# VHH binders against Protein HEAT-INDUCED TAS1 TARGET 1 (HTT1), part 31

Target 1, 277 residues: Protein HEAT-INDUCED TAS1 TARGET 1 (HTT1), of Arabidopsis thaliana (Mouse-ear cress) (q8lfw5)
Amino acid sequence: MESLLECFAITDGKCHPDCLKANNEQEDYDACQSAALVAVSLISSARVIFKIDSKYTEYSPQYLVDNVGKEEVEGEMDQPSCQYTVGNLLSYLVENVWTKKEVRQREMDQQRREFTVKDCFEFAFKKGLPRNGHWAHVGCIFPVPPFACQIPRVPMKGEVIEAANVSEALKLGMQQPAAARLHLFSPEFDLVGEGIYDGPSGNETRYVGLRDVLMVEAEKIKGETVFTVQICYKKKTSFVKVSTRSMILPLNGDDESQVTEPACLLVDFCIPRFSIN
Key: E = the ipSAE of ESMFold2; O = the ipSAE of ESMFold2 at other seeds; V2 = 0.75 times the mean of E and O plus 0.25 times the DockQ between their complexes.

## First folded at step 19 (VHH; framework vhh_7sr4_2)

Design y3 (from x5 with L110F; at its last look DockQ between E and O 0.95; V2 from the best seeds 0.74)
Fold by ESMFold2, look of step 19:
Structure y3 (fold): chain B 277 residues (1-277), chain A 127 residues (1-127)
Amino acid sequence: as target 1 above (277 residues)
Amino acid sequence: EVKLVESGGGLVQPGGSLRLSCAASGFTFSDYAMGWYRQTPGKQRDLVADITSGGYTYYGDSVEGRFTISRDNTKNTVYLQMNSLKPEDTAVYYCAKGRGYFSWRESGFFPSAFDSWGQGTQVTVSS
């Protein structure tokens, strides 16, 4: 069984043409904003911090992309093509990696589901996650192999803990890095540099949207709590200090669809809290 | 001016105990994580224990189960209770102040980035 997993690792870097197309489209939408990437980073971190993993272990974000939100298919694991065998692996590679074959656009589009970091945590607690080296190439390829459901997964048990406000979020961050979502405004975010991102500052502000981030640091600066988040934006990963001030956010610039209640720039804080199974 | 003053070091036999104290001044103590580092000659400082401003504690693998970090925000003091001491615990122990409430950026194991420490106190475990 481990020999077959090594065969999957050998296929790393031999992406199907439609995987390359999906990757190009992801570049148009900033691939670093994937909830799956944030979720696996936090899971890996928490498992090391709480000594569940003896070393930092990478888990597969692509497994989450491929499976979060999907219903289980009855009897799928019992089909001959779903068995994790050398023959099935070779057939998959011939049909989908080594032989050029047109991929139906509908199959490509099925990978564009929306889900949250919380959804990823709940899925991981229910189904476990494979290690990244075991799934990375398989999850990149359209279509997902039928035998993928039998690739070993590390079982995980726990619950998602959320914070409704900055005070609660601070307590989560003292335990482990936390997920959050950040309201991004242009050009203010691009101009923040080493300063504190304060959100919108004028009539020329454009709302970019929410981005999944890792909350990794908190400080008091001039009497205010300031969180530092790790964010990937425009293909660059950086750390940004973010104000926790409540404010009215103009989410569509000059449009009528604005938030009418005070909100913070960082929302939707959560962590994965593991339990001993 | 941040000031960290360690005390409680000394010579002890293997299996013995020591309690280190660190008196802190020059900052709002309750807003910062605190920790203990140790340095063996010829090596970089090694983080021994970390306590967030909220009281969450973290330990290096070699000391977990034997050492206990605690803090008293009313006395601006952080403590390290060291039990079951081993010769490899011999080092200079430094009290450290974090940059804020927590930071995970510089370590995957501890919730602090430290920016200040005291002069240290020698702990020697030898027969």
Scores: ipSAE 0.648, ipTM 0.813, lowest interface PAE 0.7, mean pLDDT 78
Fold by ESMFold2 at other seeds, look of step 19:
Structure y3 (fold): chain B 277 residues (1-277), chain A 127 residues (1-127)
Amino acid sequence: as target 1 above (277 residues)
Amino acid sequence: EVKLVESGGGLVQPGGSLRLSCAASGFTFSDYAMGWYRQTPGKQRDLVADITSGGYTYYGDSVEGRFTISRDNTKNTVYLQMNSLKPEDTAVYYCAKGRGYFSWRESGFFPSAFDSWGQGTQVTVSS
């Protein structure tokens, strides 16, 4: 199986021109891909911090994008075309990668599935994850190979630990980097620079939505706890300091009857906690 | 003004023990991670141990199982208990103050970014 993976890896990183063009025209935010990227980063980090992996090991975010939220098809693994063999790998590569002739219809254009970082952790604990180089479906080729279920994956066991409030989120962050989601407002977020993002502050504020982020630092600034998050926004990855103050957030200006409760800009804190045995 | 004052260094035989102390002032001690570095002449400082404000501890591979970091937030003091000392542990040991509660941006293994150090205390392990 390692020889088969090596052949697959040789084609890794080579993209069809249509795939490159489509990826470059991709929407600024892709919820499924953002959650998968955050999830694999945190899994890799936690596994080295707790010495489960002896060195930093990259896992496949594309495997999560392709598989989280899908129902299993019974018996699919037992079909001859679904076996992870040299012949089936070559057939897949010829049909989908090397001929450059592809059907215009694309599997990932059918529906946008939504899933969270928590969903990714739960999936990883149930199914395991392949190492990044072993899952070569990286946005350039849309059809998932029939033998995908047999590509080797690292088994993982653990649970998702969530924080109910800022104090508990701080405790999670002291153990390992944590996932969170950030309420993002325009233009305030674009203007934050090196300061502290404090959310909406003006008449012309527009709610952009939630973004998956990595919480990587916490400090006290002028008496208040401030988290630093890593965020990819408008294709730029940056670190932003975020206020933890509870406030009323104008999430939808078109629904005047909607009840608004105080909330923080950062929500949905969680980590993957791996089991030792 | 941040002040970190180390004490407890000295000469010890292999297999012996020492306890280092670091008195901290000029900041709210309980809001910050603390740590210990060591430096052999002509080499860069190596992180020995790290303790978050919440008491989570982390150690370098060469000292794990032999050294114990601890803190007393009521006395603004961080400690390093050093057991089973080896000649390779000979170095100047520095107390370090983190920038905040935690930071994962500097290392994949330690939860702190350190920005302040004391003057250091010499530990010498000789036959």
Scores: ipSAE 0.686, ipTM 0.832, lowest interface PAE 0.6, mean pLDDT 78
ESMFold2 (binder alone), look of step 19: mean pLDDT 79; pTM 0.799

Design y4 (from x5 with S112D; at its last look DockQ between E and O 0.45; V2 from the best seeds 0.54)
Fold by ESMFold2 at other seeds, look of step 19:
Structure y4 (fold): chain B 277 residues (1-277), chain A 127 residues (1-127)
Amino acid sequence: as target 1 above (277 residues)
Amino acid sequence: EVKLVESGGGLVQPGGSLRLSCAASGFTFSDYAMGWYRQTPGKQRDLVADITSGGYTYYGDSVEGRFTISRDNTKNTVYLQMNSLKPEDTAVYYCAKGRGYFSWRESGFLPDAFDSWGQGTQVTVSS
């Protein structure tokens, strides 16, 4: 089956051009897509670092986008069209991939689901993930095939480890890259350049929201711990140094009517901790 | 001024062992990751081993299982125990200081995560 997918260039690790074009035309990013991208990066990294994979193995972020948060419907797995067979794969490919008129005219009515990097890790530990080559284009611009849950997946066992504060996050980051979420403020984030992003700095700041990031470095600058994160923002991937000081963040609406406890710009630290078999 | 001084290199037969040491000064040693790189003439430096400020270790594929990096924060020293040496291990070995507690920006721990280097110590594996 893998050879057939490779022959049609669906799972050879390359996205369908229409899928790439659609993704490149998004305004900034889809929150579900960002979480999936961060999750697969961390899973691939951790599995190599801890020698679970013998070499760097790319897993499918699209599989996560398509499937996280969905529950199986009992009985549908046993229908003939739901079986992962060469015949069903060919029928799907003929009807959906090679029928260009039908494919391009279909509207992907994918329910937009909100999920976090933690949700992605938990899903991966429960269901496993296909390698990127096995799912690259199947669920992007075509309807998800009825046999999708039977496409081969690498099983994964583990748990999500979270950190409640900067000190604990530092300990996680020393073991492996970690996920976090970053509070973004405009215009401050757009202006940070090579400096340290320190969040809101005046009355004219606007809260943009949370973004999933990869925490990849930590250093001490002037006595304070500073994390470097990789972030995709406005279609550009960059590395940004982020302050870890506590502050009152003006979130979610009428700033004058809300009182919050001090918080950091980086929150929701977690890593995928794989079990040793 | 950051100063890194390697020692312990020398000539050894294939299958033998050496222990390299790197004495560090001029910075707060415990705040930084440390590493060992090696270089053969005419080639770029290759990562041998990396140890975070917290003591987690990582190795290049060609030395994994044979070499062990360690650190002693009371002596400001990082070590490289090299066992089962092969002729391909012949190189100048450099001690390196990281930019901070850890860096994962690049797979394989490329040099832009390390900002200071020692003078190197020669390791030669030959009959």
Scores: ipSAE 0.571, ipTM 0.757, lowest interface PAE 0.9, mean pLDDT 78
Fold by ESMFold2, look of step 19:
Structure y4 (fold): chain B 277 residues (1-277), chain A 127 residues (1-127)
Amino acid sequence: as target 1 above (277 residues)
Amino acid sequence: EVKLVESGGGLVQPGGSLRLSCAASGFTFSDYAMGWYRQTPGKQRDLVADITSGGYTYYGDSVEGRFTISRDNTKNTVYLQMNSLKPEDTAVYYCAKGRGYFSWRESGFLPDAFDSWGQGTQVTVSS
């Protein structure tokens, strides 16, 4: 069995080495991979907590990366010889009249890059997930493998439960670990150490972006609820205490002339709630 | 100073029942998860039961269905009702205070880690 910390630390073999190298050499954040990793961790945890799985069972984050946001592919048995059918000829005419190949490929890539942890849960409830190790990805391009319909998937049924505020998020976290997204500011996040991350603190603050996190702990410090999240940032997995105070966040570089509504550093709380018969 | 005082232990026959109580002071009781652990000589402590600040409960496999944890936030007290006791339940039972409302950090799929402990109360199940 593998802990939540190990899930973030061990990420090898998910894609072709050259593609992973290209993605990582700019130290770029991959939102789709992050969402998938958080989602499978929470699914594994919830299934053990609610005794659906008897032991901690790892599910495939790569299957989510490859398939979330993608239209169902019924042509996995389509080999080159299938191009000689009337159906394939009609599809060729549709592609040349209605769509362009480059536009369609770009569209699919964008969908893969834009999905959230919630999208992963909804996909898992609709399609199920294979166990980790049963789904292999042989390249950086995400076509469904020809044998995908033959890969065993564990069926899962349930719904996504969301929280609109800190009080409701606290109630979700008492049941199981929860997903959230964290507004990151540099250098403040790198400097937080063992303290409480309070977000931006000066003119040298740079907004890094929104990151998927696991909300794993909550406590009351000086009358305020403080959440502890597990986050992977700059390839380091750590636990960080996060303020739940509403504040004005400078999400744009030049925010002098703009009015922004108060927001919390943690947003988009959700959990997967399984249906038990 | 956190103080946890267990009571209700004793000698009981197999199949019997006991009710343990833990009086808590020195912290805001309703803000913390609470739990019961037990230890036999020469062995590590085992989780018996856990209850979050919101009342969600979890049990060790060997006691599920037989033991019930509960809390009374107005009395700052955690209870462990132990039914159908077996000789293997013989141990020192410890009341424990969690680190906050909840914590999943220890294993990522079990509730709560604990940072304070009582002195323990002996439970002995024998004929």
Scores: ipSAE 0.556, ipTM 0.747, lowest interface PAE 0.9, mean pLDDT 75
ESMFold2 (binder alone), look of step 19: mean pLDDT 78; pTM 0.797

Design y5 (from x5 with S107Q; at its last look DockQ between E and O 0.05; V2 from the best seeds 0.00; counts 0 for: pae O 12.4 > 2, placed apart)
Fold by ESMFold2 at other seeds, look of step 19:
Structure y5 (fold): chain B 277 residues (1-277), chain A 127 residues (1-127)
Amino acid sequence: as target 1 above (277 residues)
Amino acid sequence: EVKLVESGGGLVQPGGSLRLSCAASGFTFSDYAMGWYRQTPGKQRDLVADITSGGYTYYGDSVEGRFTISRDNTKNTVYLQMNSLKPEDTAVYYCAKGRGYFSWREQGFLPSAFDSWGQGTQVTVSS
């Protein structure tokens, strides 16, 4: 296994030039990449906070991108053994990391299932996670290696804890960083700058969609709770203050006659809670 | 080396009060967020109270309104004043030091991980 680990460490997440070029040309991470990035950040944070890891340890988001939401194929990850040689490992790397083509990448992207941060946590609790250097590439989907059962994975046991509302989410976020999803509206989000993101305004607002975020701080401003979130948007990581007020969100155009329940910009709050035994 | 030493625990009757202290050394105290967590046997540590380097406070649901966290940066000490104690407050209470993400927008640190913990002090509330 040392030869395998050395091969992956040498690549340090580098792809074939065509794959790297294709990844650099995409404007933003897709939903699965974003969910995986948030999930590993929360897992690393929780594990060091609760002293399960002795130091901050980075886990592989690419492993999650490659494996979550797929139908399991017997023997690829769960077999107690599989055969490999240095030659077969290098051939895999040449064919799938160093020579991968843009067309093949598009085909694999079209096949994968969509998943959430919660799905990533549940997968990690079931299968464990490799360290980032052992499965490092972000932005391309690897075919599952024929030797996947031999890549070391850190076992993890726990459960996903969810919050139903902002008040409960505040308590989760003060115990450890928490995941959420943020409703994004254009142009408001692109223009928020140093202020508080307050969602849609005006008649030219366009709904962009949900984005996974990491809740890192809460504070009261003028009597209202405001969360600071870490968000990766258009491949740029930033910290944004987000309003928690309830509002009617125009997710389906400008039909203001539609009656619905008020909602918040931040939804789907969760954390990973690890077993200590 | 970072050192966090809790004190002030003990046995009290329901409705009583205690004040916990955490003396800190080995780091620049005023640069870090500090917190109090508690643990009953067999469970994960639960948040009791947090205080940022700037003095913002946050409390767990079961203690809000009864407990008060404070800090004295000149003494490198964090306090937890516990009033109206109940049997369910019985636990080992831990002091923690944390450091948040640096945010160029906020020009400060945001809490994200805790890197040091004390040994804990026992609080017992019996009828």
Scores: ipSAE 0.000, ipTM 0.159, lowest interface PAE 12.4, mean pLDDT 73
Fold by ESMFold2, look of step 19:
Structure y5 (fold): chain B 277 residues (1-277), chain A 127 residues (1-127)
Amino acid sequence: as target 1 above (277 residues)
Amino acid sequence: EVKLVESGGGLVQPGGSLRLSCAASGFTFSDYAMGWYRQTPGKQRDLVADITSGGYTYYGDSVEGRFTISRDNTKNTVYLQMNSLKPEDTAVYYCAKGRGYFSWREQGFLPSAFDSWGQGTQVTVSS
């Protein structure tokens, strides 16, 4: 089995041409903001911090993208094409990686599902995660091989811990990095530069939406707690300082928007808490 | 003005123990991570231990399992318990104040960036 896993790793440097071109041309492709990427970063970090992994170990975000929220199909593992064999691996590689075969973009697009970082943590605690490279199916978005269910996974046990407010999120962040979501407003976010992002201003503000972020620092500036988050936005990863003040947020990006109570720019705080023996 | 005053250094035999203390003033102690660094002659200061404002600890590889950092927010004091001391632990030990509550950068996983230092206290481990 290790030689088969090494065959997957060998293909990391090569993608199907149509898959590579399609990924490069999609500006709304949000892989940088995906819950899966945030989740694996936090899992890797927490496992090192709490000495569950002896060194930083990368886990597969693609496995989460491919599997979170999907229903199991009875009897699928008993099919000949589902066995993890050299023949099935080679057939998959020939058909999907090494040849100039058309990519069924519609099938890949139809499998893009909404899920949260919390969903990813819960899935990882239930099913475990493979190491990155073992479940890469060549680092591109294309059909999942039928034998993928037999690729080894690292088991993980724990629970999701959420914080209801900024004060509780600060306490969690003192022990490990945390996930959150950030309300983005245009043009304010694009203009923040090195300052503190403080959300919407008066005229012509537009609500962009929520983005998954890593809360990585906290400090007090002029008497107020300010979080620094790592965010990937417009295909650029950066660190941004964010105000923690409560405010009325104009979420009028759709007809359903109704602002009725003060909220912070950062919401939905959570961490993965592993079971420690 | 930030003031950090170390104490507890001295001469000790290999295998012995020392406990360093650092009294802090001039800032709101509970808002900041604290740490210990050491410097041997001709070398840069190296991180020994780091403790976030909430009490999470991190240690340099060479002291892991032998040293323990702790803090008492009611006394504005951070401590370093040093056990099983070795001659290579001989250094000037500095107390340090972090820039904020915590800093978790993915690469390196250092819990704090430090911006203020004490005068240092000498620890000498000799046969």
Scores: ipSAE 0.516, ipTM 0.696, lowest interface PAE 0.8, mean pLDDT 77
ESMFold2 (binder alone), look of step 19: mean pLDDT 79; pTM 0.808

Design y6 (at its last look DockQ between E and O 0.66; V2 from the best seeds 0.59)
Fold by ESMFold2, look of step 19:
Structure y6 (fold): chain B 277 residues (1-277), chain A 126 residues (1-126)
Amino acid sequence: as target 1 above (277 residues)
Amino acid sequence: EVKLVESGGGLVQPGGSLRLSCAASGFTFSDYAMGWYRQTPGKQRDLVADITSGGYTYYGDSVEGRFTISRDNTKNTVYLQMNSLKPEDTAVYYCAKGRGYFSWRESGFLSAFDSWGQGTQVTVSS
């Protein structure tokens, strides 16, 4: 049980240091890695909470980064290059060393791909996930080997459950940790400290964007529901209390046809609900 | 003025059963997770069970399958049904109030707790 509770404290250390450093130096990798890391953490937690896994099991976020949003090529699994053999490994190494420019271009295309935590859950339910130790970081900055299709994946059955409002999100969070996205505003978020992040507050506010978060607590403060989320921001992982008040959010003003409606700072609540039987 | 009052403890033979109750007052009961902890002399308090505001339950490894936590939000009461009791279950059992609806971040706990009752003694001996 203590290993389950520690899963929310783990933010690094499972990727090869060279791959982690390269990922941190590229802006697009951070966005994709964030969604994959949140998804894997929630899948691992849910599977232990509902006793589908007998112990806490770590699944590969790199597999999600490499594969979510990619179209399958028919017949690829039966080709000789998809066999996990010494010859195919050597061919992969030779081709990637030989074609450095092609590998770099494909890496840039992968970095520009965007997906959500929900996309990761749906992918996992359709294709399964390998355990973290089984999907090595072979393709951190290189294309996925053709024989990767034969790396074992744990099959997963379930569905994504979403919440349309704070009341429904509260009910989801009572069952298990949940995913959400947080609207960040500068300087307000940088200044919140131990207080409650209440979003934009003045003329000097700037919209930073959305960040994937783990919704891990909820409490009532002064009659209002406040969620606590775990967020990694500016390479620091922290817990932040977030207001659930509806408000007009001054998102990017350069949008040509935006109509503003009252919204919550936290949006896109979801959980992975596994089949129990 | 949070008040938690445990009852239902006592002396029981091995293999027997007890039902603990905790009457809560001084707060809006349905807004808070609740739990049961136990302590033997000279040892730290250990998690027995907790239950979220919405009724989802979690148990310590040594009691799962034998103990059941439940709550009745209309009576502001949390219960612990203890079956198949063993001598190692001998302890003072404490009712606990969480700080909110749920908490998934505390090491060693599913919910963070900020208030405790006075405890009720459970003794399992032949």
Scores: ipSAE 0.576, ipTM 0.759, lowest interface PAE 0.9, mean pLDDT 76
Fold by ESMFold2 at other seeds, look of step 19:
Structure y6 (fold): chain B 277 residues (1-277), chain A 126 residues (1-126)
Amino acid sequence: as target 1 above (277 residues)
Amino acid sequence: EVKLVESGGGLVQPGGSLRLSCAASGFTFSDYAMGWYRQTPGKQRDLVADITSGGYTYYGDSVEGRFTISRDNTKNTVYLQMNSLKPEDTAVYYCAKGRGYFSWRESGFLSAFDSWGQGTQVTVSS
């Protein structure tokens, strides 16, 4: 069956060119894409750091996008057309990939669902993940094949470890890169450069929203812990130093609807902790 | 001024043991990751072992199982216990200070370190 998976890899593991092009042009931010990308990056990193993978191995973020949050359908995997066979694979490829039918009345799961990095980790621990080349082409703009749930996946066991505060987040980051979400304010974030992002600071501040980030560094500056995060924003990947001060954040703009409680710019810290076996 | 002073190097027979020490001053030791690197003549420095400020340790493949890094925050000292030494371990060993508590940004752990010591020679000769 490895040669069948190599047929997908021969297509370079990429979605249809028009799908990738359209996604890139419309991708300013997509919560499910952001969470999936952060999750697979952390899974790959943790697995090599703890020597579970012998080398850095890329797993499929598209598989997470396509499957996280979906309920299992009993019996669908038992139909003859749902078996992972050479014949069924070839039939799928001929019917859906190598013909122009890929753009017609597609029942591809293009619905965007909101899910978190934690949801992605829990899914990966429950179902495993395929390597990137084995899934990236199948799940993009084509109908999900009947045998999709039987495509080989790397099994993964572990648990999600969360941090409730900066002190706990620091301890997680000492073990491996961690996920977090960052409250973004415009124009302050766009102007931070190599400085420390300190959130809202002016009369014309606008709340942009939350972004999933990789927490990769921590240091002490003037007695305060400062985290460095890797973030992809406006299709640019950068490293930003972020203040850990607790402050009142104007998250939704409406004075009458705003709930006042102190918060940090970085929230929702977690890591995937793999079982050693 | 950050100062890192290595000691404990010397000549040892194959299969022997040495313990290196690195005395640190000029910074709050417990806030920083520390590491040991080694350099053989004509080659680049190679990461030997790394320890975060919280005590999590990481090792290069060629020394795992044989070397142990540790730290004593009350003495501002990081150690490298080297057991089962081989001629391939002959090198100058350098102590290094990380930029902060941890760093995962580069292709190497502590690749963003900002200070290192003068080194101590370890020679394993049959």
Scores: ipSAE 0.555, ipTM 0.744, lowest interface PAE 0.9, mean pLDDT 77
ESMFold2 (binder alone), look of step 19: mean pLDDT 78; pTM 0.796

